# VHH binders against Protein EARLY STARVATION 1, chloroplastic (ESV1): the designs that were tried, part 4

Target 1, 368 residues: Protein EARLY STARVATION 1, chloroplastic (ESV1), of Arabidopsis thaliana (Mouse-ear cress) (f4i9g2)
Amino acid sequence: RSEKSEERRFDQKMSAHGAGIKTSSSAVPFASPKSRFLSKQEKFYPRCTPRLTGPQSRDTPPKRDTGIANEKDWGIDLLNENVNEAGTNEDGSSWFRESGHDLGDNGYRCRWSRMGGRSHDGSSEWTETWWEKSDWTGYKELGVEKSGKNSEGDSWWETWQEVLHQDEWSNLARIERSAQKQAKSGTENAGWYEKWWEKYDAKGWTEKGAHKYGRLNEQSWWEKWGEHYDGRGSVLKWTDKWAETELGTKWGDKWEEKFFSGIGSRQGETWHVSPNSDRWSRTWGEEHFGNGKVHKYGKSTTGESWDIVVDEETYYEAEPHYGWADVVGDSTQLLSIQPRERPPGVYPNLEFGPSPPPEPDLPPDQPQ
Short names: E, the ipSAE of ESMFold2; O, the ipSAE of ESMFold2 at other seeds; V2, 0.75 times the mean of E and O plus 0.25 times the DockQ between their complexes.

## First folded at step 1 (VHH)

Design a23 (framework vhh_3k1k_2)
Fold by ESMFold2-Fast, scan of step 1:
Structure a23 (fold): chain B 368 residues (1-368), chain A 124 residues (1-124)
Amino acid sequence: as target 1 above (368 residues)
Amino acid sequence: QVQLVESGGALVQPGGSLRLSCAASGFTFSSYAMRWYRQAPGKEREWVAGISGSGGSTSYEDSVKGRFTISRDDARNTVYLQMNSLKPEDTAVYYCARGPYSDYWGSEYYFDYWGQGTQVTVSS
């Protein structure tokens, strides 16, 4: 590989000079779709049949056109209230769509729409649900859940949510976005799962990350990455990617970097464990002093080592490109949700909010 | 079963050229990084060259840079080492090794299956 890494410079920076080690790349974030229903004024067409995503190769995770942090069309198209329709298409497939409105304690309100279908022979089916939620604590949520399955036993599930947490009394606001996608084969020992999130607060704090897991036959792989910005120039980035086989072979690559105003460090490890538990590893590190000098060091279990100081300019973008002002600008539908009117003299119970959506159990992590 | 079979070793004069081959079987060859190592008499085994599963990335030990070229032919399940401008210090048994699955992160790999080796002798 002699690809240009500059387009993803922080994800693919060189990790060590003279050792032949190169910086691992970060996983590409999942771009959450905005689910749209055809206008009420347009001829109704059943939504596209569900697309089942098969297991993914460990070394080429799916690429996305846009990162979720730059998604400018976040939102949901809800049906009118009290929709309840169903029918059969010319090809014999069936469809339905419905909508509702739920009220609860502490000003809780949920407006939702749901639609789904089934093929003529019942061999495939799909459902999608869209919702907006709010309550008197300042909480607002947009969400989508989609799922499908077929007679071969293949199944898939997708969700995304955008949430505003706003405490009227403490004057704190944050926006969180998350997405999860899972697909499983019914005929092969194969499947994959990914979870992605980004969080922003009004003070400039930012956290992003992703967890990916996949399995194809006798191999399983995990990819994780995270980024943290404190809004004051500090940056933390890390990745951890590893795989294993049913025979007990494991291998992985991980790194982290921490910088503030051109001063910081990077470090990483490439490792392998054989079925009989023999471990090989190669570690590397860099200390950046901000004075045009970088200390680079590393070693392996096979005796390779280096410890050098080089003249090298530290290149690092400390401030996140996409921050609070951007996310607020891209979250117009979330922010336009109108909570239920509070009666005079009634104050919100700040300890009570809507339950967060349940998270599926994640595969176990590689311990370190 | 995983099997690697090296071939092409020979006696060559200093300044000569030689191409080594490693035929692989028992696994999906195109999914794995491959590496060449060598071991001279009385010395420890050392890494020589590596190639990613995609073939898009290659790496070399400093003493062979510019003289050796690693390549692969996935249609034939074979990895090659083209050795030019050979020197007496290149005399060794050469081994190929199968690495882990992945070239996504561009890091160095540990290698878990080895061939039996092929002898290269550079002498006048």
Scores: ipSAE 0.000, ipTM 0.109, lowest interface PAE 17.6, mean pLDDT 69

Design a24 (framework vhh_3k1k_2)
Fold by ESMFold2-Fast, scan of step 1:
Structure a24 (fold): chain B 368 residues (1-368), chain A 124 residues (1-124)
Amino acid sequence: as target 1 above (368 residues)
Amino acid sequence: QVQLVESGGALVQPGGSLRLSCAASGFTFSRYWMRWYRQAPGKEREWVAGISSGGGSTSYEDSVKGRFTISRDDARNTVYLQMNSLKPEDTAVYYCAAALEYPYLYTEDAYDYWGQGTQVTVSS
């Protein structure tokens, strides 16, 4: 009898702690994304005629395509549980939940909660970790990391982080969000990785981007894009997508645009390399003078060439669709982190200062 | 002033233990993936162990599984490699590396920062 009562209490306890305390028996939780670019391979070659009218290659990345987890507000409550426990389920699978509170130099404080499980034979496992961090430099961070493997050999990992850097003296503030996800098949030659970031400051500066890499059906693909606003009317957007096959075929499409107050430029290249190293490309450009006239020019390796001036109104987004006021409104959990009390007269040490600024987006190996 | 500084390398006998440390400065260490690599004389640099930015995920090369343990102390900006049951084949210069993005491809260009290395010698 007592064992029955303890077993019921154990099940009730596991159910009460609920979320994530179970063996993952699922295949990869994320279906391998098919690049929109890969699906265009069959249409690339017969459709390589330049468009001479209207915007060319003006693909705007999805507004919400940042990869930030929707469960962040739900999961942060797990940090308020002070639990360290482990057990074995009726099927022989095991589970654990642990929590901790770490203190360090310069006011460093980290509260974290971790949970996970394994199948009885160890062929399947999963882990989920949540944390909040702060120090005396004005740094605050929320994060989650999830990972797992199944008995088919599939593996996956994901994270998201939200970070505040706030200079107490100059009242400068920056919020950065990032997410990374990856999955790999155990039964086929397939896997993918993606990273998303968005960064905002109180002056209206905004930077967003994504890097994606993957392999599917003996094709490898890369997609990168970036979007930057200086808060003063300047905008920079770019996309670079390319793919290759094990047979030696490669193809790509890249473009960038830079605008300030209706004046700017766009340029791009669509290219293809056959297995025998024959290269085809089409380059194009637009120069916008802000006077209702647009200079359009371009050429291809197959002999097409154009250089024209047309009557066209310049259209661009001078401001991001989601900016500082929006990000502050969405960051209530981050802003609610309580730093350790700083003693009077003690000042922060820059060793725990803000993250380094982003590196320039220029490729390290440009053709001369 | 971004630096990774490895320490703890020594001469040890087979079956011995050693703990390597890698101290980071000049960047927000807690946001980075950390990995240990090694390079034996006449061989290419090989991956040994890795730990995620959140510390919740660790990975190991097959020859070191069960013998080596990677860990991190974000309060001290340090990553560690605990090496047990050392073998002569473990003799190498050990390097730590940091990457803000998951290093999906095992190339040197996938890492933002590298240390200068620490020598581990396992011999009778």
Scores: ipSAE 0.006, ipTM 0.459, lowest interface PAE 9.8, mean pLDDT 73

Design a25 (framework vhh_3k1k_2; at its last look DockQ between E and O 0.35; V2 from the best seeds 0.00; counts 0 for: pae E 18.1 > 2, grease 30.4 > 24.2, SAP .739 > .668)
Fold by ESMFold2 at other seeds, look of step 2:
Structure a25 (fold): chain B 368 residues (1-368), chain A 124 residues (1-124)
Amino acid sequence: as target 1 above (368 residues)
Amino acid sequence: QVQLVESGGALVQPGGSLRLSCAASGFPFSSYAMRWYRQAPGKEREWVAGISYSGGYTSYEDSVKGRFTISRDDARNTVYLQMNSLKPEDTAVYYCATRVYKVTSYGTDYFDYWGQGTQVTVSS
């Protein structure tokens, strides 16, 4: 059931001619989602903690993501009214909710809400802050920051934001998302960090990527990947993953693809370094000529090699499957942020004079 | 498969002592921190004590500090909770727990594992 360990990662089948042993296809969006998709299978509840009155208790580090969230996934709720609430639960734990806003130059406004909780003895605590920012340049920002610690000594921090800005000269609008998460164990030499970004403009330019790092005792690992679409048919995708032990063993896998108009290449390397600096590696490549022929080649430090041309259709993603129209549709709250109203810019004369009572709130003569 | 089995819970008079044990299997025990939690009727589960994988760091909830001692025996894959000067408010089901991190080529993930619990009752 869902209490079982993560399902083993499954590599793709080898190529049709058998020259490569790794099928690192990038015709679909790159992601670790096959493995992380299986990891994201929600576990059957083993023993859930009951919820308490007030804001939901947050006593557990965040889980790693399979993709960056959109604003609906967060459920950001900037309270409409001034809020300054606090309470104490039956077990002695406490909670609070508050809201406010900050004003600044050039029409800057940040509306925010904050919530938090604390155990009765202070051994665990958490905070959550949401905000909306805008100014008169057309900048808009929606964001979340969460942090906490628990009684086991674990600590965590995460943030997410979504930004709209426009180039004044070209009027190119951009929507950008970014997220960071980190968690550290209080008692183990263990922790992880993830950074994600997605950037879109109205002409189809799209950039996405992630940097990830983790450590468990004597092992460390890194993962980096990126996707870039120029909006005119050029595509670049790449991945670079590696790990290292304290004793000097290192290993990794990397690949990239670059395509335009059916012509392009894929290439990669799998490698391993022993503690005495001996290196094994296996490189591979595919060159796609745009005419139904594909050159496949590779070699290894153990003497393997291949160099063949096969008949094979070229497949790759020429356009992002999630682009500008999609991100606009998923960014309704961001786009609805109203800028601060401009005052007239004049300071009224402080000397008062009497005024007649205002007319009742009746419309003027209506056009017919 | 990870298994945690608690034992040693009993009925005891106020001021008495008990030692709880948690036998662990299915993972490299000496590489993981171990924790004790407790849950009284009608309360949420609360952390009681923790011990690092090396045993060099221990921590306790304030209400048990000075009365409870966590320890580990890596040769027996067992973590202990020595409870002295027991009070009626210590009455609860006691659980041992661990968080197992799994490192993959695509990242690190984790799972929380709990034992079945052992009942400690402090009353006359």
Scores: ipSAE 0.000, ipTM 0.158, lowest interface PAE 17.6, mean pLDDT 74
Fold by ESMFold2, look of step 2:
Structure a25 (fold): chain B 368 residues (1-368), chain A 124 residues (1-124)
Amino acid sequence: as target 1 above (368 residues)
Amino acid sequence: QVQLVESGGALVQPGGSLRLSCAASGFPFSSYAMRWYRQAPGKEREWVAGISYSGGYTSYEDSVKGRFTISRDDARNTVYLQMNSLKPEDTAVYYCATRVYKVTSYGTDYFDYWGQGTQVTVSS
């Protein structure tokens, strides 16, 4: 059995069990802190360039992230004029730069800018699109989309957006960020995908998370995690990471915590499945009673177990370190988007919906 | 250790043909894509062609499409580049290369490996 060689992952989970700031969960063992998928050092390119100078070529896949970017990290700056330019660089590559506006019903306005390039032989292509959207409901959106391919056949795509809207059921303002990023090799069965989100409302509700996936020929891995603060003292955090090979070996670890007013629980599992479907597992848990006592327990499929009550103070993050006030302060460009001027006598449509809908997400435990 | 050894480079006339070979060792060859690059005097290396680990998918630089063919023989751990209708601008040192991936608990790392190259000269 290969279970003995994999038991060292259980020790890493035990070390990550301790109380701490959730921000470390975004840099988990299944995702590399650094990736060598790119063979050259990535270079920062300014978006604002002089007229008649084309944008620099972008022919390498994007780098994997450790967190979602703020709007200022992108430096979005849309042009005030309709631009439609194209040209050829000294190395024979072509480029274009364009901008415009789209108008629609209910005050809809989208300001956008697009640029791109293509190598002389057409083996590399890239595009980048930026936009601002608004309408008379108070909706605002700031966004980026980038894509490309290179001569080795690699391809990539990424999006980022930041949205202000009024939740239809609660009528509260929300600011939401989301990002997706992926890259795929053109000659090998290799690639990765990341999805990130952060959501905030004016009453302290906060939701953050990520889904990540990677593949290299016969091996695949997944990472999922989430944080949820209801704004009333309830906290839920979880992480679920696993990997598999085409030969049938699977392994992973997961944990979660849920707390309210000093009472709650933590629990987790480290597991391994051999190609013949033999399963090894070690589970653990903590129950915090809010009175200075903590019940700690666990067991494994090989017979290890413990079940004790200890004197221990309860520590957990009761409020997010980054919340509504912070995101409002960091979303100045989004909030400064000017809607179209409303004609006199046009009243806003104010609707007060029924109770909030049930949350659509699934528990993280399902993907075992 | 990973080793790549190119052979078959020669002096040929314009319009001629040549077949390059690259013998590979030190890694599970049948699980990795292989690539050909070339470097002309005073220029940077440029990608020429690639072949997937299964051999089912190939890709080429536009200037060599229809003239060059990449293939592989997993039994001999060898990748080939058949070059037809050679032009003076094809003069270069040709390298075979591979990207060897290493999966760790922290993600995927990779290393690019190159051969020593074989000289192809197309002259009048």
Scores: ipSAE 0.000, ipTM 0.144, lowest interface PAE 18.1, mean pLDDT 74
Fold by ESMFold2-Fast, scan of step 1:
Order: C-alpha cells, then structure tokens, then sequence
Structure a25 (fold): chain B 368 residues (1-368), chain A 124 residues (1-124)
C-alpha cells in the first residue's frame, strides 16, 4: 500500500487539470526521513492461482506499482507440467499451451512454458511465457513475460526475472530482481511504464530503484527513486519526481539523504517552470552531526533564505521506498532450480581461455 | 523452518568405522553447501568436512583427510560422513551445519543452522 498510495496521490494531482502549480506558500520544506517514507505496513495481495485452462481469458492489464510478481512458486509448477495442447472454443476463440527446453554452452539449460489465447476476431489476445535458466557457473534465473490486448483496445506488456549467481562453495553470491510493466489505453490518450530492480550480495550490499513514466492526455510525469546500502551501515536514498504539460509548464520535487548511525545529510529541491520558461525553485538542506544539533539551510529564487541550527535529536529510521522483498520472501524457488549435471573435473569455459579450477576460501565458520 | 537431524553416532573400537547421517528439511537442500563439525569435551567446535552444493568438491580438516569421506544424496536431502580408521582423538559430538541466505528489505541476511549433534566415542 505504501508505494501505490503515493502513486495514486500523484495521479490525483495530474488529473486535476491546472493543479500543476502548487507553490503558493513560502513555507520552509523541512523533512525527516520517516515523514518522507511510505508506510512499510504488511500488504496482503490475493493469491494468484496459475490456471492453464483453455477457455479462461487473461486479458487483464497489469497493476501499477506492484514491482515483481508476488507468487514465484507458481512459475515452478507451470514448468513441471510439460504439456503441448491447443483448442478452439465454441465461440471461435482459440488457446494453446506449449513447453520445451534449450541447451547451450557451459551447461546452459532453459526450461520454458508458454500459453495464450485469442478471440475469434483477434480483438482480444494474451500470452504468458515462463522460464527457468541455469548453467555451470552458478547462474540461475526465473522469469515471466506477459502481454495482451482486450476488446476495449487496451494493450499491455510485463516481465519480471530473478537471477542468482552462486559460487560452488558459497550459499549465495548475488541476487538480482527486476520487473518491467507497461499499459496503454484504447479509449484515452493514456499510458504508463514502470521498471523496478533490486540487487543484493552476500555481504549485505543492496541497490534498489524504480523508473516510472506516464501520460494522460496532455500531461506527462516521471518518478524515479533509488536506495543503496553498503552492508556496513551506510544508507543512501533519493527520489526525483516531475511532470509537464503540452503547454510547457513543468514542476518537480527531488531529494536525497545519506546516513550512518545518526550522522548524515539531506538535501532537496522543489521547482516549477512556467510556459514562458521562468524558473522558480526552493532548495533546502540538513546536516546531522549526531550531537543533538541539526543545521538547516535553504533558499528560493524569489529571495527567501534561511540558515539555522536547531536543537533536534536525529533518530534515523531507514524504511524502503517499497518493501516488496518482505512480501515476496526468500528466493526458495530460484534456489530450487536443478542445473544440468556437471561431469567431475569439468569447469565452465571462460571467454579468454580455460579457467583454473576454483579454490574455495576455506576458513571454517565459527559456531554461533 | 530449517531443521538438521544427525544420526549414526555410537561407541566403536579404535580402527573401526562408522557412518553419520544428517537429514535436512525446510530449505532447498540441493542448492546449499553442507558441513560437518565436531566438539570434544572442554574444546571449541572444529570444522571436519565440507561438500559443495553440486557435490563436485569436498574438503577436509588435515587430521581426518584420507580417513573420512563426506557425501550427499539430494534425492533424500541427506549428507553423510563416512568415518574410517577411527582414533580415540576422534571422540566428539558431531554436528551437521549449513548457512541459509534470506533476502530482506535491507539486504541479504544469513542464518547458520546446526543439528542437535550425535555422539561418537572411540575407546577400547
């Protein structure tokens, strides 16, 4: 609910024609991380059951701000049902389901399952492709790609994938997750695109982000955010959101923050550009020294400025922009992929000649 | 929930053999390296043997090399330690262990899981 709530709020601002100019106040924009963050409250998504049945239509556009798929385990179920079948319903609509696998260098294997349907006149159609990939380098991947169009003229495309790189002796080296979704209206001059990613390594390094774009008639908007955690207590977060109209009005809000143990800084800018290219902006910053004092400063293009030190305790609560990793859980399905058997003593070929056998770093784990 | 259950510990004479088993559940066993440790009375827990997730690589502590063999059966979610030419100094509680990773909103956490242990006593 956190990221969807913010997206809906932004959409409401865009749908209110002429509401693009919101800066009639001279209030100083002080922000704490917690007041800028979306709620991390647990969100329940109804279970999506994979239905590989011929008469069922799947002409529903993807949901905005959903990130990667929530039910990864159903992808493995689809791949384990190795069937090839097709049919035609009495209304003239058609459907198919097919599966197969491909083999390649370095033990590469791709198992896939694809299904789809089409109305008699082709006014509605959909397709879904699910896959798992692996090779002998410790690479594993799960993915899905969906696309469709409905009788109202709407069209959509979405994909998500989760990738693991695992050393022979390591339980986990790196996990990367990504999703891309888009939809276009058949009845309005409207559409949207979203790209999401999360990357994690075994040392706690984390990178997350999203890029979003949308258009409704003569208004366009962009929303980007990123988070970085180095696994050693440093956190970097930023957000950049802006919009424009066909008439040349533009406005936006951006900020970033970096903290370690209550010491850090924040800075941001709220800006507006009129159709005649006159730019107004208000910039602000905070320096947190961890000593019960915070330096707050800023200025505007209209001559407002401030530079003050306040008595304020810094209690940094790092909440992600989107907590979908908490919703999805662990990478159990990805880890369950069975790679092709590697003959004893065979090592993956590298592009620049044969790789020497890997020598594990063998310090034993200390008992907890 | 991750669970490791060791079995096979017994009293054996010097020069004897014994096979330990560790039954694993609650995680995708075939994707994780497995290890054996032991702890003698009054001493710290020491590493004994390890096997890669593919089973293609094994590693041993020097004092057991050539006498002990680690293996795995992924169809049964079980790791084994075959112990040959046992010596009184091999007397210890033997533990099965693995490290399981979990992705969170703040990065990748890991949890080390241990079995309850199985007693091996080598005496005449």
Amino acid sequence: as target 1 above (368 residues)
Amino acid sequence: QVQLVESGGALVQPGGSLRLSCAASGFPFSSYAMRWYRQAPGKEREWVAGISYSGGYTSYEDSVKGRFTISRDDARNTVYLQMNSLKPEDTAVYYCATRVYKVTSYGTDYFDYWGQGTQVTVSS
Scores: ipSAE 0.136, ipTM 0.605, lowest interface PAE 6.2, mean pLDDT 73
ESMFold2 (binder alone), look of step 2: mean pLDDT 88; pTM 0.878

Design a26 (framework vhh_3k1k_2)
Fold by ESMFold2-Fast, scan of step 1:
Structure a26 (fold): chain B 368 residues (1-368), chain A 123 residues (1-123)
Amino acid sequence: as target 1 above (368 residues)
Amino acid sequence: QVQLVESGGALVQPGGSLRLSCAASGFTFSDYAMRWYRQAPGKEREWVAGISSSGDYTSYEDSVKGRFTISRDDARNTVYLQMNSLKPEDTAVYYCAAKRTIYVSGDYKYDYWGQGTQVTVSS
């Protein structure tokens, strides 16, 4: 049954594991993705230029608690202050805070804040930049860039932005969201990268997707998915996941589906390639006619095949991937738009059983 | 009940050797990178050496390269620091720490620390 096919597809997962093979800490695919990503990263920097005034030394730490749970709240407060200060804590750790604003044509305003610190022994450092932009056309932008590194060569960075703008010709408001994250180990050949995006308008048109790449020692994996909703009942959804080892073994699973009012199709492939390039695959498909008939077909390299038409009512269940709130967490307080709010028509009105969990944000050390 | 217990600290003469051990319990040891730090009286704590969760990659602070060797035994949930050609400047309390395999933004809750073991290098 088609429902069971979808459940089995969603339950299929790739595993990361170490085998004790020594490799470079700067492993492919991170070199090429890093270069492309850095070019795109430049687009997320504040449009305004920070004023060049020296940091002001202080003997006392900031008045607000900067604990992990409150770091984002601290950044929010700094966006509403014009500061430039730095200091050293009693334990020898250092910190800085700076903020500024710029004005431009057509009511352009940019407010930004930057903060960072270093451990007392210089073994770790971090930096965080926040910005807000607006103009009188109704354009609004909120963005964040965070990064950190330690003396062992571990590093991470993340950036996200949310943009609201109104089309000059259609008078429709549109929201565009994007996020990019990367982490790498300095002591292991391990790291991961994620790019996530979402665009939607007031009529329910939505485009959403993600690209993920990761490595743990001798295994690399890639995961991509996309969703498209036209706001009128049409759904297009796909996933493509695959992995490889240094020894030349590769395997993967991919599928796509498109539906409108019980009429549509879905198809997929599960595949495996051995180190000597012997390929196994199993492909499948369904055509849903909306008349109580479903055409099901498939084949495998080992000789399995089917091509049948069955009497079956089409049941389509749209199971969404993880969303903005899962990507940015508590940072949502900086913007009046609720991250869990969805435009009309994006998701089904009725669901059976508990809501599907969002796709996990998978580091190389996968859960259980 | 997570704990790290260091042992092997002693008084040694300059040029001597010591092996420190750190026994771990209460977490999945093989999922964590292990690190050694040290702190001398009146000075800041400094990183000394690290070993990956797989054991395949090691890293060292510049002043100890070629003299210290970090290793791990996952069957015994133990990390070691072999210290050779000891100098008076190596006198400190040595701490072991367990760190997640990958540095993740804002997630330090998985770091675990031991209570330390005293190493003194003096004639």
Scores: ipSAE 0.000, ipTM 0.190, lowest interface PAE 14.3, mean pLDDT 67

Design a27 (framework vhh_3k1k_2)
Fold by ESMFold2-Fast, scan of step 1:
Structure a27 (fold): chain B 368 residues (1-368), chain A 121 residues (1-121)
Amino acid sequence: as target 1 above (368 residues)
Amino acid sequence: QVQLVESGGALVQPGGSLRLSCAASGFTVSSYGMRWYRQAPGKEREWVAGISWSGGSTSYEDSVKGRFTISRDDARNTVYLQMNSLKPEDTAVYYCAKGSYGSYYTPYEYWGQGTQVTVSS
């Protein structure tokens, strides 16, 4: 079978265990929340030479979409306080559900719920934990963590969280969302990991990205992308994907673009390295002058090259598709968290004083 | 591989104090509820103390409440049991346990080798 077929089998295995675990949720008083995203192993196939349709075959890199905000509203459903129940199903499997409420220093409060199950012989198990946190610094958090394992030794873990950082003294706010999922095979040297994040501030600064990696059938692969807006007209987007085999073959494709006020650049590279370290690559680039002229250039290790100036309008996404106003609108549950009442004259315990406004140390158009 | 290694058990006189440690490997203690159990000669294992996955709540068996304190050090991936005002009745092998679910009330499935505490003159 193809790599994609093997990939689908592994994903189907995880999905089947997920379905089995979700079926076990029918014996628990409430339904498990659905996964925040679906993870899938992604494979690179070697590409020794890109097809040339002309010197400009790579003049428009693919647009990256975060997708995360479009997939789900961010929220949780907590059990009533002091729930603590456990039982055994007719098939001998066990289940539990519990809830709690923890208090700490500096106004810390955590409300949480947890549920899980275990097969009759203990070889398969799953847990889901959901929480809401706050403190007197203006911090608010919603989170979910799920994990499980099966009788074949497969294991998986997934989480997401949504966080508000608020500085009352500077009138600044940030909302950060992240999600992470990992699965490992117990019978094969195989597994995958995915992480996504979205960060927004009230001034229009936006950062989004994803990291993925996995291993299957003696191949490993990595996929990363990032997208950054400084809220002042600067945009940076990039993608980097590569793979390798245990025999030493490696290949990849990467690109970036950065723009401000119609002026900027795009560039990329497709590369391949053989087991004996012979490297092939093709690089391309564009310089955009903001005047209806674009300089396009490129070369390959096999002798192809081009260097031309064309009449072309510069097009790029100057603002994120999903930004501050959107995320505030979708963060109703996070924003509705009620912190513990702060006694008169008591201020948040800030070891280093109030947090300064977020300012990037690096130029905003650089990758993270 | 989940491993729990208990240490700190000793012979101590009545009224004395001991601190037991449970070093964990193969998992993160802050992700799970952790417990201490003990087994005295001729008795079944009994629960002694528990700490929630968040660390914000602790619970104790009535006979040790006010004398024992459970805590964790996430940086060292270690759980502790501070035992004060020890009595002969506290003589037992003490075990650290991890739950599959992290619940105070769900049986804990992963146990360490235990550490012997003897309270006697």
Scores: ipSAE 0.000, ipTM 0.099, lowest interface PAE 23.7, mean pLDDT 70

